# Ledger of designs, part 30: VH-VL binders against NAD kinase (nadK)

Target 1, 268 residues: NAD kinase (nadK), of Syntrophomonas wolfei subsp. wolfei (q0aze0)
Amino acid sequence: MKIILVNNRFKENTEKKAQEIAGQLSALNVEVIIDNGLDEPYAGTVDFIMVLGGDGTMLRAARRYGQRAIPVLGVNMGTVGFLSNIEINELAEYLPLILREEYSLEARMMLEVAVFQQQSLLTRVFCLNELLLRSNSPRMLSFALEISGQKLEPYRGDGLIVSTTTGSTAYSLSAGGPIADPQLDAFIVTPVASHIINKRPLVVSPEREISLHLLEEREAIIGIDGQIKMDFGAENRVLIKRAPHPLLMVNLKAKPFFTSIDRSLQRQ

## First folded at step 1 (VH-VL)

Design r15 (framework fv_ragifilimab)
Fold by ESMFold2-Fast, scan of step 1:
Structure r15 (fold): chain C 268 residues (1-268), chain A 123 residues (1-123), chain B 113 residues (1-113)
Amino acid sequence: as target 1 above (268 residues)
Amino acid sequence: QVQLVQSGAEVKKPGASVKVSCKGSGYTFTGYYMYWVRQAPGQGLEWIGVINPNSGGTTYNQKFKDRATMTVDKSISTAYMELSRLRSDDTAVYYCARELTIFGEDSYYMDVWGQGTLVTVSS
Amino acid sequence: DIVMTQSPDSLAVSLGERATINCKSSQSVLYSSNNKNYLTWYQQKPGQPPKLLIYWASTRESGVPDRFSGSGSGTDFTLTISSLQAEDVAVYHCQQYYSTPYTFGQGTKLEIK
C-alpha cells in the first residue's frame, strides 16, 4: 500500500506528527510519500491520501490530488474545522480500518476554473471550496456574470463568490450565502458587499457554466480556496464548471455537520 | 527547502540598465506571486512591483513603471527585474520575495526572501 | 499613496523588559468587507533580508516566539516584544498591503541598553 501524507510545512506540530506517522506506517509495510508543500505533487500512483492538519491543508490536498479518484482522509490536529473526519489522537484506533478499506466514501463536488486572456487559456485549476473575484482595494468592481449563456444585469460591489456546497461554510457564509448540505451538488453564487441591494445569492445546478469578466479596469484578483491568487483585469475572463471528478472523502467516524454548524453560528 | 537565489552584485554606470535574476526552488514556482523590493543604504524598504509567474501579469509601483520591467522564465523557475536609465540614487540592495499561501485564507505578504543583490551605480 | 510612519526611529530596552514599536498609516488599512487589517511586521538584522513576523496586524508567523505580538486596527498599530532577548536586536519594519503601491515604514532600530 502506498499513502501520501499531506501536512503544512508552516506548522511545526504537523511536520513532527507527519514524521512520527510515516515511521509507524513504514513499520506496517506501507510505503509513505510526504507532501509538506515544498515540492510538486507526487506524480505516481497511490492508494490513499492522509491529510494532517486543518481545513486549509485539506484544500491544498484536494487541489493537488482531488481529481485522481483516491480516498482522502482528514486528520485534525486539534483545530476546529469541517473537512477533517478524525482527531490525531484517534488515528491509531482507526488505522486497521484504513488498511483494510473498512470505511465509507463521501463524494464532494469540486470546481474547474479556467482563466482566459481574451481567447487564450492562461491556466486551469481545480478547487474544493470556491473561486472569489474581489477588488484588491476598497474600490467597487463592475462586472458581468453569465450563467449558461444567460447574461445577468451588471454587478457592482466588492466581488463575487462561486462556491461548492462544501464551500458554503467558508467565504460564501461570511458574505451572506446559505449553508448547504455538503452531500448536495450545486453552485452557490454569492455577491460580496453588492452596491445593488436586490442582488441575492443564487443556488444553481452543477451542470451550469458560470462566466465572469470585468466591465471596467480595476485592480482585481481571483482567489481560489483562499490559497491561490491571480491578477484579474478587463482583458481576462474566467469560466467555472463542475470538475470531472469529485473529491472522495473518507468517513471513519460520524461527524454531525448540522450540529457543528449550529454551534459555530451561536459563537459568531 | 524553499529558496530564492539571486544573481551576484552589479556595478553600473549612470544611464545603463541592470537585470537581476531570482531563481526559485523547493516549491511550485507558478503557484506563488513574486515581489521585488529594494533598500538603499541606511534607508527603508521600497516596493517595486509584483509579477504572477504563471501569467506574466504585473503590477508596478508608479515610481518605477517607466523604467522597471519584471519577467519570468517558467522553464527554469526564474524571475527577472530589469531597471533601465540608472541613476546614482538607484544604488540599493534589490530583493525578490515570495507571497506566502495561507491555507484557508488569501495571503498578501512576503514569507521567503532572496539574499539580495547589491547594485551600485557610479562613474 | 498610503504613508507609513513608525515611532520611535530608535529604541533601547534592557534585556527582559518590554519593547513597544508603533506604526501609523495615513489612511485606514482596515478592509470593511472582511474586517481585516492589511498590515505586516518584518524583522531585519544587519546584512540579512527582512523576516516575516506578523501578518493581518496580529497573526504571528509560524516559528516566531510568543513574546512577539501585534495589535491595533485602522490607522494605529503596535508591535510588542514582551521580554526582550539579545537575538531581538534588529530593525523592525511595518508594511501595508491594502493598496498599491505597497508601502513600508521607515524602520525602528531596536538595541539593548
Scores: ipSAE 0.000, ipTM 0.421, lowest interface PAE 13.4, mean pLDDT 85

Design r16 (framework fv_ragifilimab)
Fold by ESMFold2-Fast, scan of step 1:
Structure r16 (fold): chain C 268 residues (1-268), chain A 125 residues (1-125), chain B 113 residues (1-113)
Amino acid sequence: as target 1 above (268 residues)
Amino acid sequence: QVQLVQSGAEVKKPGASVKVSCKGSGYTFTGYYMYWVRQAPGQGLEWIGVINPNSGGTTYNQKFKDRATMTVDKSISTAYMELSRLRSDDTAVYYCARGDTYYYESSGYSAFDIWGQGTLVTVSS
Amino acid sequence: DIVMTQSPDSLAVSLGERATINCKSSQSVLYSSNNKNYLTWYQQKPGQPPKLLIYWASTRESGVPDRFSGSGSGTDFTLTISSLQAEDVAVYHCQQYYSTPYTFGQGTKLEIK
């Protein structure tokens, strides 16, 4: 059995904890690869991915490995998030089930984001939560949105979010988007500080293709899962569609999504 | 618009320490890694390390691990690189540079897309 | 550590002629999963910081003239300037960003003949 341990080298003590867990797994004859985020993703075949950290570490793991259809388990090392399934102090209890492959899988849709300059593909990235188009200056953006070839009236505002249902509780929520059941497959299109009062969030079939481009020269960026930044100008176009494979999240312990989100909203 | 501005030239004696600053502007400072690179006169470029401005976490080139310290102050979008126990062969221009290391299925990312103007550090007796 | 070696150390080319600079890595910088070469080229003029020219071995950075091109894969890479202009006089550096520590070639000085 070969397992990737994903951690964040830049968080205090997480690298040391990852090394300790790798040692424990190796003692059980498990081959371990550590991915701390600074090197390229592991290119070989693996059986399981264990993510040590919070939601941010899981988002990185999903971008790096989510398209390989490998089980991914989130192990919380700090504050409780939405993407972790068990706590670090529970790992020893659940490890025999992991090694015997005695767990269920929850499929979470992902986005495929392709950025073009004219006809040339510049970048192709996968993500679990969302793509954010936003202004990188105080000036509002003017941009075009097309959904499966249907051209909407131009948008004017600070930007736009195209989110998965998993991402509905991230930036989309802060911008006024709906909370979506992550069991559903859908795109959520949420305007950011729109100048046009009648622009509402849209819930769109995941089979649709979404295209964005600027109508004026502006300083803008494309953000991916709040972690990757890319410059975006008037000669650029972005195409967003459902990724070929969902992220396969390991479910060892029942985690009540609706009570968790309800509790979170009471604190806001 | 995106710019990295470094502190001015320094002259130090062997055994002293130097601290170089690098201020980012025109972008989200915590959204990019900050790299430090040096260049001795007439020589090639040498990587010192990288810092994540969001967490303060660092990775150093082993050659510099015992003498270099990288830090950030997020409130003023400024990164620092301190080099201790200076030797004459540490005389170099020190650069900060911006980059991203998360490259899964990417065809367009630059390694070091924006560089500071450089800080000349002269170590002489 | 991956060692980067450039050739030649210096090169003199007449205006309008082709300039070719080579870069070799001690191990492959091709990532098989995405089929990308983690290799960059920088241009450095006297008294200035390096400027990114090419990433992914062959992709031109925005604003870089079409006369600059990168080629190669794995361990052997080439930077070509198809028609040398006076403003192209500089030192050119290759760099791998495949794995840490990131490493650079020694540089190639390009001069007008």
Scores: ipSAE 0.000, ipTM 0.417, lowest interface PAE 11.9, mean pLDDT 85

Design r18 (framework fv_ragifilimab)
Fold by ESMFold2-Fast, scan of step 1:
Structure r18 (fold): chain C 268 residues (1-268), chain A 122 residues (1-122), chain B 113 residues (1-113)
Amino acid sequence: as target 1 above (268 residues)
Amino acid sequence: QVQLVQSGAEVKKPGASVKVSCKGSGYTFTDYYMYWVRQAPGQGLEWIGVINPDSGGTTYNQKFKDRATMTVDKSISTAYMELSRLRSDDTAVYYCARGYEDSSGWYEFDYWGQGTLVTVSS
Amino acid sequence: DIVMTQSPDSLAVSLGERATINCKSSQSLLNSGNQKNYLTWYQQKPGQPPKLLIYWASTRESGVPDRFSGSGSGTDFTLTISSLQAEDVAVYHCQNDYSYPYTFGQGTKLEIK
């Protein structure tokens, strides 16, 4: 069995803890690869991915490995979030189940994001939560939104979010988007502060293609999962589709999503 | 017609927080962005950040990101800038100013508040 | 960050004579999409906030006298007062209005000889 351990290069004690866990797994005849985010993703075949950290570390792991159809387990190391399934102090208890492959998998849709300059592909990335188009200043963007070739009225405002259902509780929620069951496949299109035209969030089929481009020269950025930023100008366009493979998340414990989100909102 | 009126002068100890207000009148408050700029005695102008009064969306100068908080209360057409963990070098006149944009372009700071002197001393 | 440099730091000009203030940016302020230079000039009198004079390098704000003019493109800009009047005594600031963070020149103090 070969396992990738993904840790956060900037979090205290995570490298030390990853080495300890790697030693324990090696003693059980498991081959371990450590990914701390500094190098390119491991290119070889692996059986399982264990993410040591919070939601941010899971988002990075999903972008690097989510398209390989490999089970991914989130192990929380003190950061509150929605994407971890067990706590680090529970790992020893659950490790025998992991090694015997005695767990269920939950499929989470991902986005495929392709950024073009005119007709040339500049980059292609995958993400678990969302793409954000926003102004890099308070200046309103004027931009075109097309959904499966249907041209909508021009958008004017601070930006737009195209989110997965998993991302519905992230930036889309803060911008007024709906809370979605992460087991559903859908795009959530949430406008960011449209001042002059009242635009509503849209929930659309994951089979649709979404295209965005600026109608006027503005300084804008594309943000991916809140972790990657790219400049975006009037000569650029972005195409968003459902990624070929969902992220396969390991479920070892009951996952009370609706109860958890309800409590989180009431704490405010 | 258009007027921005700021709160009065403040004297604070190092480590304290200050909250400056800016009330707009003579225009539709939510149609214009609100900027915050400061000027230390005898020195140049320094941009702190901007807020969209309709959405509450903000962009901060990286220098101030961890200490500055901009908010608005639309019901009274008032913007606020709070600066925490004050140091002696935060002594400055703090200004609010509005900005404009449309499809032809943008320009900032067409109207300014009168300024609020914040003195940070031990 | 875009660095804005003004010259001179101070300038004394007789009433009725031409005053010229220069501003240089470390990067181009020309937006190629709309062909506007995002350079703004402000006038500041002691104890007062700055007042907008010129935006887009050469567009005079409403109510600003026509003796004030702006010129230049890209990285080199000039504010000209064709015939100095007593009320023009002030510090003049140029500003990068192109991109965040917004940055200002150090200011040029204009006084009467």
Scores: ipSAE 0.000, ipTM 0.382, lowest interface PAE 17.5, mean pLDDT 85

Design r19 (from r2 with heavy chain G100D D102Y F103G L104S S105G G106S Y107L E108D Y109A Y112I; framework fv_ragifilimab)
Fold by ESMFold2-Fast, scan of step 1:
Structure r19 (fold): chain C 268 residues (1-268), chain A 123 residues (1-123), chain B 113 residues (1-113)
Amino acid sequence: as target 1 above (268 residues)
Amino acid sequence: QVQLVQSGAEVKKPGASVKVSCKGSGYTFTDYYMYWVRQAPGQGLEWIGVINPDSGGTTYNQKFKDRATMTVDKSISTAYMELSRLRSDDTAVYYCAREDYYGSGSLDAFDIWGQGTLVTVSS
Amino acid sequence: DIVMTQSPDSLAVSLGERATINCKSSQSLLNSGNQKNYLTWYQQKPGQPPKLLIYWASTRESGVPDRFSGSGSGTDFTLTISSLQAEDVAVYHCQNDYSYPYTFGQGTKLEIK
């Protein structure tokens, strides 16, 4: 069995615990590859991915390894997140089940994001939560949105979010988007501080292609999962579609999404 | 004066590729989406896909996604549709058609069509 | 995918008489935001490309004679030719213009009786 252990190198508690877990796995004849996020993703074949940390660490693991169709388990180190399945203090109890492959998998759709300059592909990335187009200054953006070749009336505002259902509780929620059951596959298109009263979030088929470009020269960025930032100008175009493979999330115990989100909403 | 003019008839063998062109004139080429539709002899119309001539962005009917490629050359106001791995049942008249930009007063319909290109696939 | 079904497959009508062609969609084509039905009718004469007749279910394209009219909403639509003329002999197609993939009915062939 070969496992990738994904952790956050810059948090002392997480790094120390990751080394401890790697030692335990090695004692059980499991080969461990540690990914701290600084090096290129491991290029070899692996059987399982264990993510040690919060939702941010899981998002990084999803971008690096999500398209490989390998089981990914989120292990929370502290505060409960939406993308972890078990807590760190439960890992010893569940480890035998992991090694015997006694778990179910939940498929979560991902986005494929392609950024072009004119006709040239600049970059292609995958993400679990969302793409954010936003102004990099106080100045409002004017941009074109196309959904499956249908050109909508131009948007004016601070930006736009194209989210998966998993991402519905991330930036899309803060911008006024709906909360979506992560078992559903859909794109959620949520305006950011639109100056047009009638611009509402859209929920569209995951088979749609979404295209964005600026109508005026402005300083803008695109953000991926809140972790990757790229400059975006009037010469650029972004194309968003469903990624070829979903992220395969390991389910070792029932995680009550709706009661968890209900508690979070009661706090706001 | 607004016209779409397509390339001439083609005869191909099974397994070959065909590339049909569609040249727009009398309007701003990048202001209208370009659609491709085919019609087999005696059959109804079947949508292949759409391309935005300004950005080059495309959306395909899933039936054709693995074999069809749509492109644009803005310098000559010409759109192309290439269909690969041709079969005898790909014998059809292939049309390009434009759709008005969605906005105030737009038609949201195929208002101008090319004359059609007959593609015959025979062994 | 939205399935478009036309009836009848063929129709013979005498000159000056009314012709009626029906089109059903498997899903509503009504956009509740603007109250328009995204249903389009085309006329196709032998050897010619389709020609736009009616869009938004009932709006006649510029230059189309008054004898052509469209009606219906949601899933049931009708094209009517009030007084058939010789030049109206053609195949008529309805189209889902609401969502991708765009889909067409099988066509209705209109002939003189």
Scores: ipSAE 0.000, ipTM 0.366, lowest interface PAE 20.0, mean pLDDT 84

Design r2 (framework fv_ragifilimab)
Fold by ESMFold2-Fast, scan of step 1:
Parts: structure tokens; sequence; C-alpha cells
Structure r2 (fold): chain C 268 residues (1-268), chain A 123 residues (1-123), chain B 113 residues (1-113)
């Protein structure tokens, strides 16, 4: 068996823990590839991806490997999150199940984001949570939103979020979007609220194509899962659609989504 | 392990151009925005612009837009900042800096800096 | 442009005593969508590039000693060093990370008294 072990290079001691776990797996005749973010994604075939860290580490792993249809397990290293399935202190207990492939998979939709300059494709990226279009100044953006070729009335405001259902508890929630069952497939389109613009969030079919472009020259950025930042001007257009493959998340342990989000909101 | 290594000091005459390089190592070069910042002797920091190393897309401080050009060569993990029509008040240490993230919130900050390149403009 | 103003321009503090540096922005750096203040603090020692200390006004970067703390919200921010050590002699810079162009304060030079 070959496993990619993904850890967060920006957190103290994560590399030491990854090496410890890699040693334990190697003792069980498992080949381990460590991805601490310093190299290009591993290009070879693997059987399983284990992500050590919080939700941020899982988002990076999903971007790097999510389209390969390989089981991905989130292992929480300390901070409570929504994307991990087990805690690090539970890994030894669940490892035999992983090695025997005795687990279920939950499919989580992903976004495919394509950014153009005029007619030229600049970049194509995948994400698990959301695309954020925001003003990079205190001035409001004026932008066009099209949903499957249907042109909506122009938006004016600080920005817009196009989110998966998994992303409903991330930045979309902070911007006033609904909490969605992550087992549903849908795009959530949430305006970044300003005191001037009062637009409602939209929930649309995951088969829709969403297009955005600026109607005036403004300083704007596009953020992808909070990890990739791109400048966005009036000469740019972004096309968002459902990614070809969902992220396959490993379920070893029942995680009560609704009670977890309810408790999280009570703590805030 | 993450390092940004810049080219050496330059002395230029007014009206000339200068091109500063910044080579990244120890990380996936295309995953992080690269910023350029300068510091005149005894003064504060001044932001020049940002480049996405994957796409080549740029955003400039309007003060520098007509004179600064940022580019990347992905094959050698190197970013460049060229400043044209140099004036004596362009004398400064020029830094490249990598943008890190809080992965959940999308907040960005400069987590690694190059050592700086002194550009002196004198007649 | 958001104007960042630091005070004082320089200060001398005795070893082991508290040092306080202030930073004021001409516009709010609070993002209402995520409730975060987009203010960053850097330390710059002579002949070296700036080093990240604190981001989001109060979140300390990994490896930075706990004697460094950031506070404040909106337009008024403070960097505190609870017990000054010799290695803390440096120029400290605050940064607007809210909107382009990113702007910095003029810097505060901290010296041992």
Amino acid sequence: as target 1 above (268 residues)
Amino acid sequence: QVQLVQSGAEVKKPGASVKVSCKGSGYTFTDYYMYWVRQAPGQGLEWIGVINPDSGGTTYNQKFKDRATMTVDKSISTAYMELSRLRSDDTAVYYCAREGYDFLSGYEYFDYWGQGTLVTVSS
Amino acid sequence: DIVMTQSPDSLAVSLGERATINCKSSQSLLNSGNQKNYLTWYQQKPGQPPKLLIYWASTRESGVPDRFSGSGSGTDFTLTISSLQAEDVAVYHCQNDYSYPYTFGQGTKLEIK
C-alpha cells in the first residue's frame, strides 16, 4: 500500500509528527510519501491520502489531489474543524481498518475555476470550499453575474462568494449564507454584504455554470479556499462549474454535522 | 528551508532601468503570490506590486504602474521586477516577499522575505 | 490610500520593562465579513529584511516569543513587548493588509535605555 501523508508546513512540530507516523506506517510495510507543501504534488499512483492537520490542510490536499478519486482521510491535530474525521490520538485504533480498506466514502463536490484574460485561459484550479471575489479597496465593485447564460441585474457591493455545500460553513457563513448539508450538491452564491447592497444568497443546481466579470475598472481579487489569491480586473472573466470528480472523504467514525455546527454557533 | 534569494546590488544612472531577480526554493513556487516592496534609506516600506507566479497576473501600486514590470520564469522558480526611467529617489533596498495564508479565512501576510537588493541611482 | 501612522517614531525602554508601540490607520481595517482586522506587525533588525511577528492584529506567528502581543481593532492598534530583551532592538512596522495599495507605517525604532 502507498499512502501520501499531507502535513501543514506552516505549523510548529507538524513535520516531526508526520515523520513519526511515517515510521509507524513503514513498520507495517506501507510506503509513505510525505507532502509538506514544499514540493510539487506527488505524480505517481497512490492508494490513500492521509491529511494531518486542520481544515486548512485538508483544503490544500483537496486542491492538490482531490480530482484523482483517491480516498482522503482528515486527521485532526488539535483544532476542532469540519473536514477531519478522526483525532490524531485515535489513529492507532483506526489504522487496521484503513489498511484493510474497511471504511465508507463520502463524496464532496468541488468547484472548477477557470480564469480568463480576454479569450486566453490564464489558470484552471479546483477547490473544496469557495471562490471569493472581493474588492481590494473600500470602493464597491460593479460586476456581472451570469448563471447558465442567464444575465442577472448588475451587482454592486464588496464582492461575491460562490461556494460548495462543504464551504457553506466557511466564508459564506460569515457573509450571511445558509448552512447547507454537505451531502447535498449545490452552489451557494452569497453576496459580500455592504450597507448599500442588500442581495439575497442563491442556492442553485451544481450543473449550472457561473460567470463573473467586472463592469468597471476596480482593484479586485479572487480568493480560492483562502489559499490561492489572484488579481482580477475588468479584462478578466471567471467561469465556475462543478469539478469532474468529487473529493472522496473517508468515514471511519460517525461525525454529527448538525450537532457540531450547532455547538460551534453557541460558542461564538 | 523556504528561501528567497535576490540578485546583487546595482548602480544605475538616471533614466536607466534595473531588473531585480528573486529565486524561490523549498516550496512550490506557483502556489504563493510574490510581492515586491522597497525601502529608501532611513525610511519606511513601500509596496510596489504583486504577481501570481502560476498565471503571470499582476497588480501594481498606481505610483509604479507605468514604470514597474513584474514577471516570472516558472522553470527556474524566479520572479523579476524591472523598474524603468530611474530617478535618484528610486535609490532603495528592493525586497521580494512571499504571501502566506490563514487557510480558513483567506487572510494573507508576508511570511518570507528575500535578503534585499540595494539599487543606487546616481549620476 | 490608507495612511498608517505609528507612534512614537522612536523609544528607549529599559531591559525587562514593557515597550508599547501604537499604529493608527486612516480607515478601518476590520473586515465585517470575517470579523478580522487586517493589520500585520513586522520586526526589522539593522541590515536584515522585515520578519513577520503578528498578523490579524493579534495572532502571533509561530516561533515568535509570547512576550510579543498585538491588540486593537478598527483604526487603533498596539504592539506590546511585555519584558524587553536585548535581541528586541529593532524597527517595528505595522501594515495595512486590508486593501491595495498595501501601506506601512513609518516605523518605530526601539532601543535599550
Scores: ipSAE 0.000, ipTM 0.405, lowest interface PAE 14.5, mean pLDDT 84

Design r20 (framework fv_ragifilimab)
Fold by ESMFold2-Fast, scan of step 1:
Structure r20 (fold): chain C 268 residues (1-268), chain A 121 residues (1-121), chain B 113 residues (1-113)
Amino acid sequence: as target 1 above (268 residues)
Amino acid sequence: QVQLVQSGAEVKKPGASVKVSCKGSGYTFTDYYMYWVRQAPGQGLEWIGVINPDSGGTTYNQKFKDRATMTVDKSISTAYMELSRLRSDDTAVYYCARDLDYGDYEYFQHWGQGTLVTVSS
Amino acid sequence: DIVMTQSPDSLAVSLGERATINCKSSQSLLNSGNQKNYLTWYQQKPGQPPKLLIYWASTRESGVPDRFSGSGSGTDFTLTISSLQAEDVAVYHCQNDYSYPYTFGQGTKLEIK
C-alpha cells in the first residue's frame, strides 16, 4: 500500500505531525510519500491520498492528484471546513478501515480550465471549487460570456465566478450565488458586483462549455480555487468544461451538509 | 460606410495551404466579431468559425478545427483565415462577415465580396 | 449539430404572386429566456455575397421591403414574399443562429415562372 500525505509546510506543527503519521504508517508496512507543496506532484502510482489540513490543502491536493481517480481523505487539523471528513484525533480510530479499504467514495465534479492567448494554449489546470475572473485594478471589467456557443449580453462589473457545486459554499456564496447540494453535477455562474440590473446567477448543465474574454483592454486576473492567479488581458480567452474525472472523496463518517450550512449561515 | 475587402482568387494544389485576408474599414475593427463562412459550388453555406478581433479569441466548427486557423492584425484592421492540407472538396468561395453587434444576437450584417479558392492538380 | 432543411429546393412563382419558402430545424431555436427564435434569413443573388434579410425569425433588417415577412417558432419557419418582383430572384438561405456550430439550410432557388 502506498499513501501520499499532503500537508502545508507554512502551518505550525503540520510537518512534525506529518512525520509522526508517516512513522505510524511505516510501522504498518505502508509506504509513505510526503507532499508539502514545494516539489512537483509525485509521479508514481499510489493507492490513497491523505490530506492533513484545512480546505486550502484539500484544494491543492485536488488540483495535483484529483484526475488520477485515487481515493482522497480530508483530515482536519483544527480549522473547521467543508472538505474534511474526520478530525486528526480520530485518525487512529479510522486507520484500520482505511487500510482494509472499508469506506465509501463520494464523486465531486471538477472544472477543466484552459487559458489561451489567441489560438495558443497557455495553460490547462483543474480545480475543485471555482474559476474567478476579476479586475486587478479599480476599473470595472466589460466581458463576454458564452455558454455552449450561445452569447449572453455583455457583462459589466468586477468579475464572474464559474463554480462547481462543491464550490457553491466558497467564493460563489460570498458573491450571492446559490447553495448547491455537492451531490449534484452542475456549473454555477455567479456575477461579482455586476452593474447590469437583473444579471442573475445561472445553474447550467455540466455538459456545457463556458467561454470568457474581455471586451476592453483592462488589467484582470483569472483565479483558480483562490490559490493560482494568472494575468488575463484582452488577448486572452478561457474555456471551462467538466474535468474528465471527478475527485473521489473518502467518506468514513456521515457529514451532514445541510445542517452544517444552516449553522454557518446563522453565523454570517 | 462599412466595407469588408477580401484578397483575390487563389489556385492551390492538393496538400497546400491558403491564407485569405479580410480588411475592415468604416468602423472600429475591434468592436465587432468576424466570422468566416464558405460556399462550395452548388452547395449551401458552411460556417468555419468566429474570431473576436479585440481578444483574438476563436471558436471553430469542429469540421474545420484541425485545419483552419483564424488570426487578426489589429494594426491594419485585417482578419485572416488559413486552411491547410487542402483537398479538392475545399474548392469554394470563402467569405468573411461581421455581425451587427457584440453580444446576444449574432447575424451576418456585412459580408466581404468573397474569395474563390480552387483546389486542383 | 442542428440540421437545417429547406423546402422546396427550387420554386417558380409568377410576378405579383405569393412565394413561400419553408425551413425546418432538427432542434428548437426558441430561447425561452427572451422568447426569441434564433433563425435568420439571407438573400443571395448570383455573383454576390448573402444579404441579411430577416433575423429573430420575423424582424426585417433595415431597408428590406415590407413584402418580405418571416414567421414560425421552434422548429418550423416560413419566409413569405407577398407579391413577387423581378428583383427578388435569388437563392434564399435560413440559418440556425441559436448555437454553435452555426448551420445553414441547403438554399431555395426562387425563379420567375
Scores: ipSAE 0.000, ipTM 0.358, lowest interface PAE 20.6, mean pLDDT 84

Design r21 (from r2 with heavy chain E99G G100P Y101E D102Y F103D L104I S105L G106T Y107G E108D; framework fv_ragifilimab)
Fold by ESMFold2-Fast, scan of step 1:
Structure r21 (fold): chain C 268 residues (1-268), chain A 123 residues (1-123), chain B 113 residues (1-113)
Amino acid sequence: as target 1 above (268 residues)
Amino acid sequence: QVQLVQSGAEVKKPGASVKVSCKGSGYTFTDYYMYWVRQAPGQGLEWIGVINPDSGGTTYNQKFKDRATMTVDKSISTAYMELSRLRSDDTAVYYCARGPEYDILTGDYFDYWGQGTLVTVSS
Amino acid sequence: DIVMTQSPDSLAVSLGERATINCKSSQSLLNSGNQKNYLTWYQQKPGQPPKLLIYWASTRESGVPDRFSGSGSGTDFTLTISSLQAEDVAVYHCQNDYSYPYTFGQGTKLEIK
């Protein structure tokens, strides 16, 4: 068995813990590849991906490996999040089930984000939560939104979020978007501080294509899962589609989504 | 304003251990990773490892993992690198260096370096 | 491990002339998400620690003269000194800061003709 162990080198003590776990897995004849986020994703075939950390580390793992149809397990190492399934102190208990492949999988849709400069593709990335378009200055943006070729009235405001249902509890929630059942596949389009009072969040089919471009020269950025930042100007266009493959998340124990979100909202 | 000041030169016999210190000043010590690099006479630079000064978490180059130990003392803003079971080819100048503030997407260029500590291993 | 190879090993250039140093990595150092190449250049004068010159392949560190420039992307990188001055005599090192273990080229010694 070959496992990729994903950790965040910039979170306190996670790198040392990852090395300890890699040693334990190697003692059980499991081949371990460590990914701390800075190297190219491991190109070889693997059987399982274990993510050590919080939601941020899981988002990075999803961007790197989510399109490969490999089971991905989130192992929480402190702060409770929505994307982890077990706690680090439970790993030893569940490891035999992992090695015997005795778990269920939940498919979570992902976004495919393509950024163009005129006709040229600059980059293509995948993400689990959202793309954020936002102003990088005090000046609000004027921008065009197209949904499957349908041109909406221009947006004016601080920005826009295009989210998966998994991302409905992340930045989209903070901007006034709805909480979505992650079993549903949908794009959620949420305005950020819109100057146009009647602009509402939209819930649209995941088969639609969403495109964005600026109508005026402004300093703007696009953010991917809150982790990747790219400059965005009037010569740029972004195209957002459903990614070809969902992330396959491992369920080793029941974690009811609605009970978790209800509890989280009470603690705000 | 930012300074990394290392301990003085050491002469050791084969089989001994050496512990090099690196004191940071002019910045918040726990906000930046600390890296250790060595350079043998006339040779290139070789990365030994990194330590998070806030947590004490470490990552080592596999070549040094069995012999190198990195630690920190936050109360005096000082990082340490100990290398055990010394051999003559461990003779080198050992540097500490600071990485940029925590940000997974920034990368690890080394913006400030200590003056270096010459470790000579001879019988 | 990413292997970093510099060329030439040594280089002699006349004062005021252009110096060019090359660095090649065995794997791409480009993060396509942010379009940054995780390639760093250092200058090391005799008896001194290395000094940061350029990071992200082309971004000049504060205080570094504008005669120093970096270029390249992916696996092939170049450090250029447009008009060599006497104080530029040093060994120049390129670094992979993309992934662990961090690796360095063998160094290029720059001398005056």
Scores: ipSAE 0.000, ipTM 0.391, lowest interface PAE 16.0, mean pLDDT 85

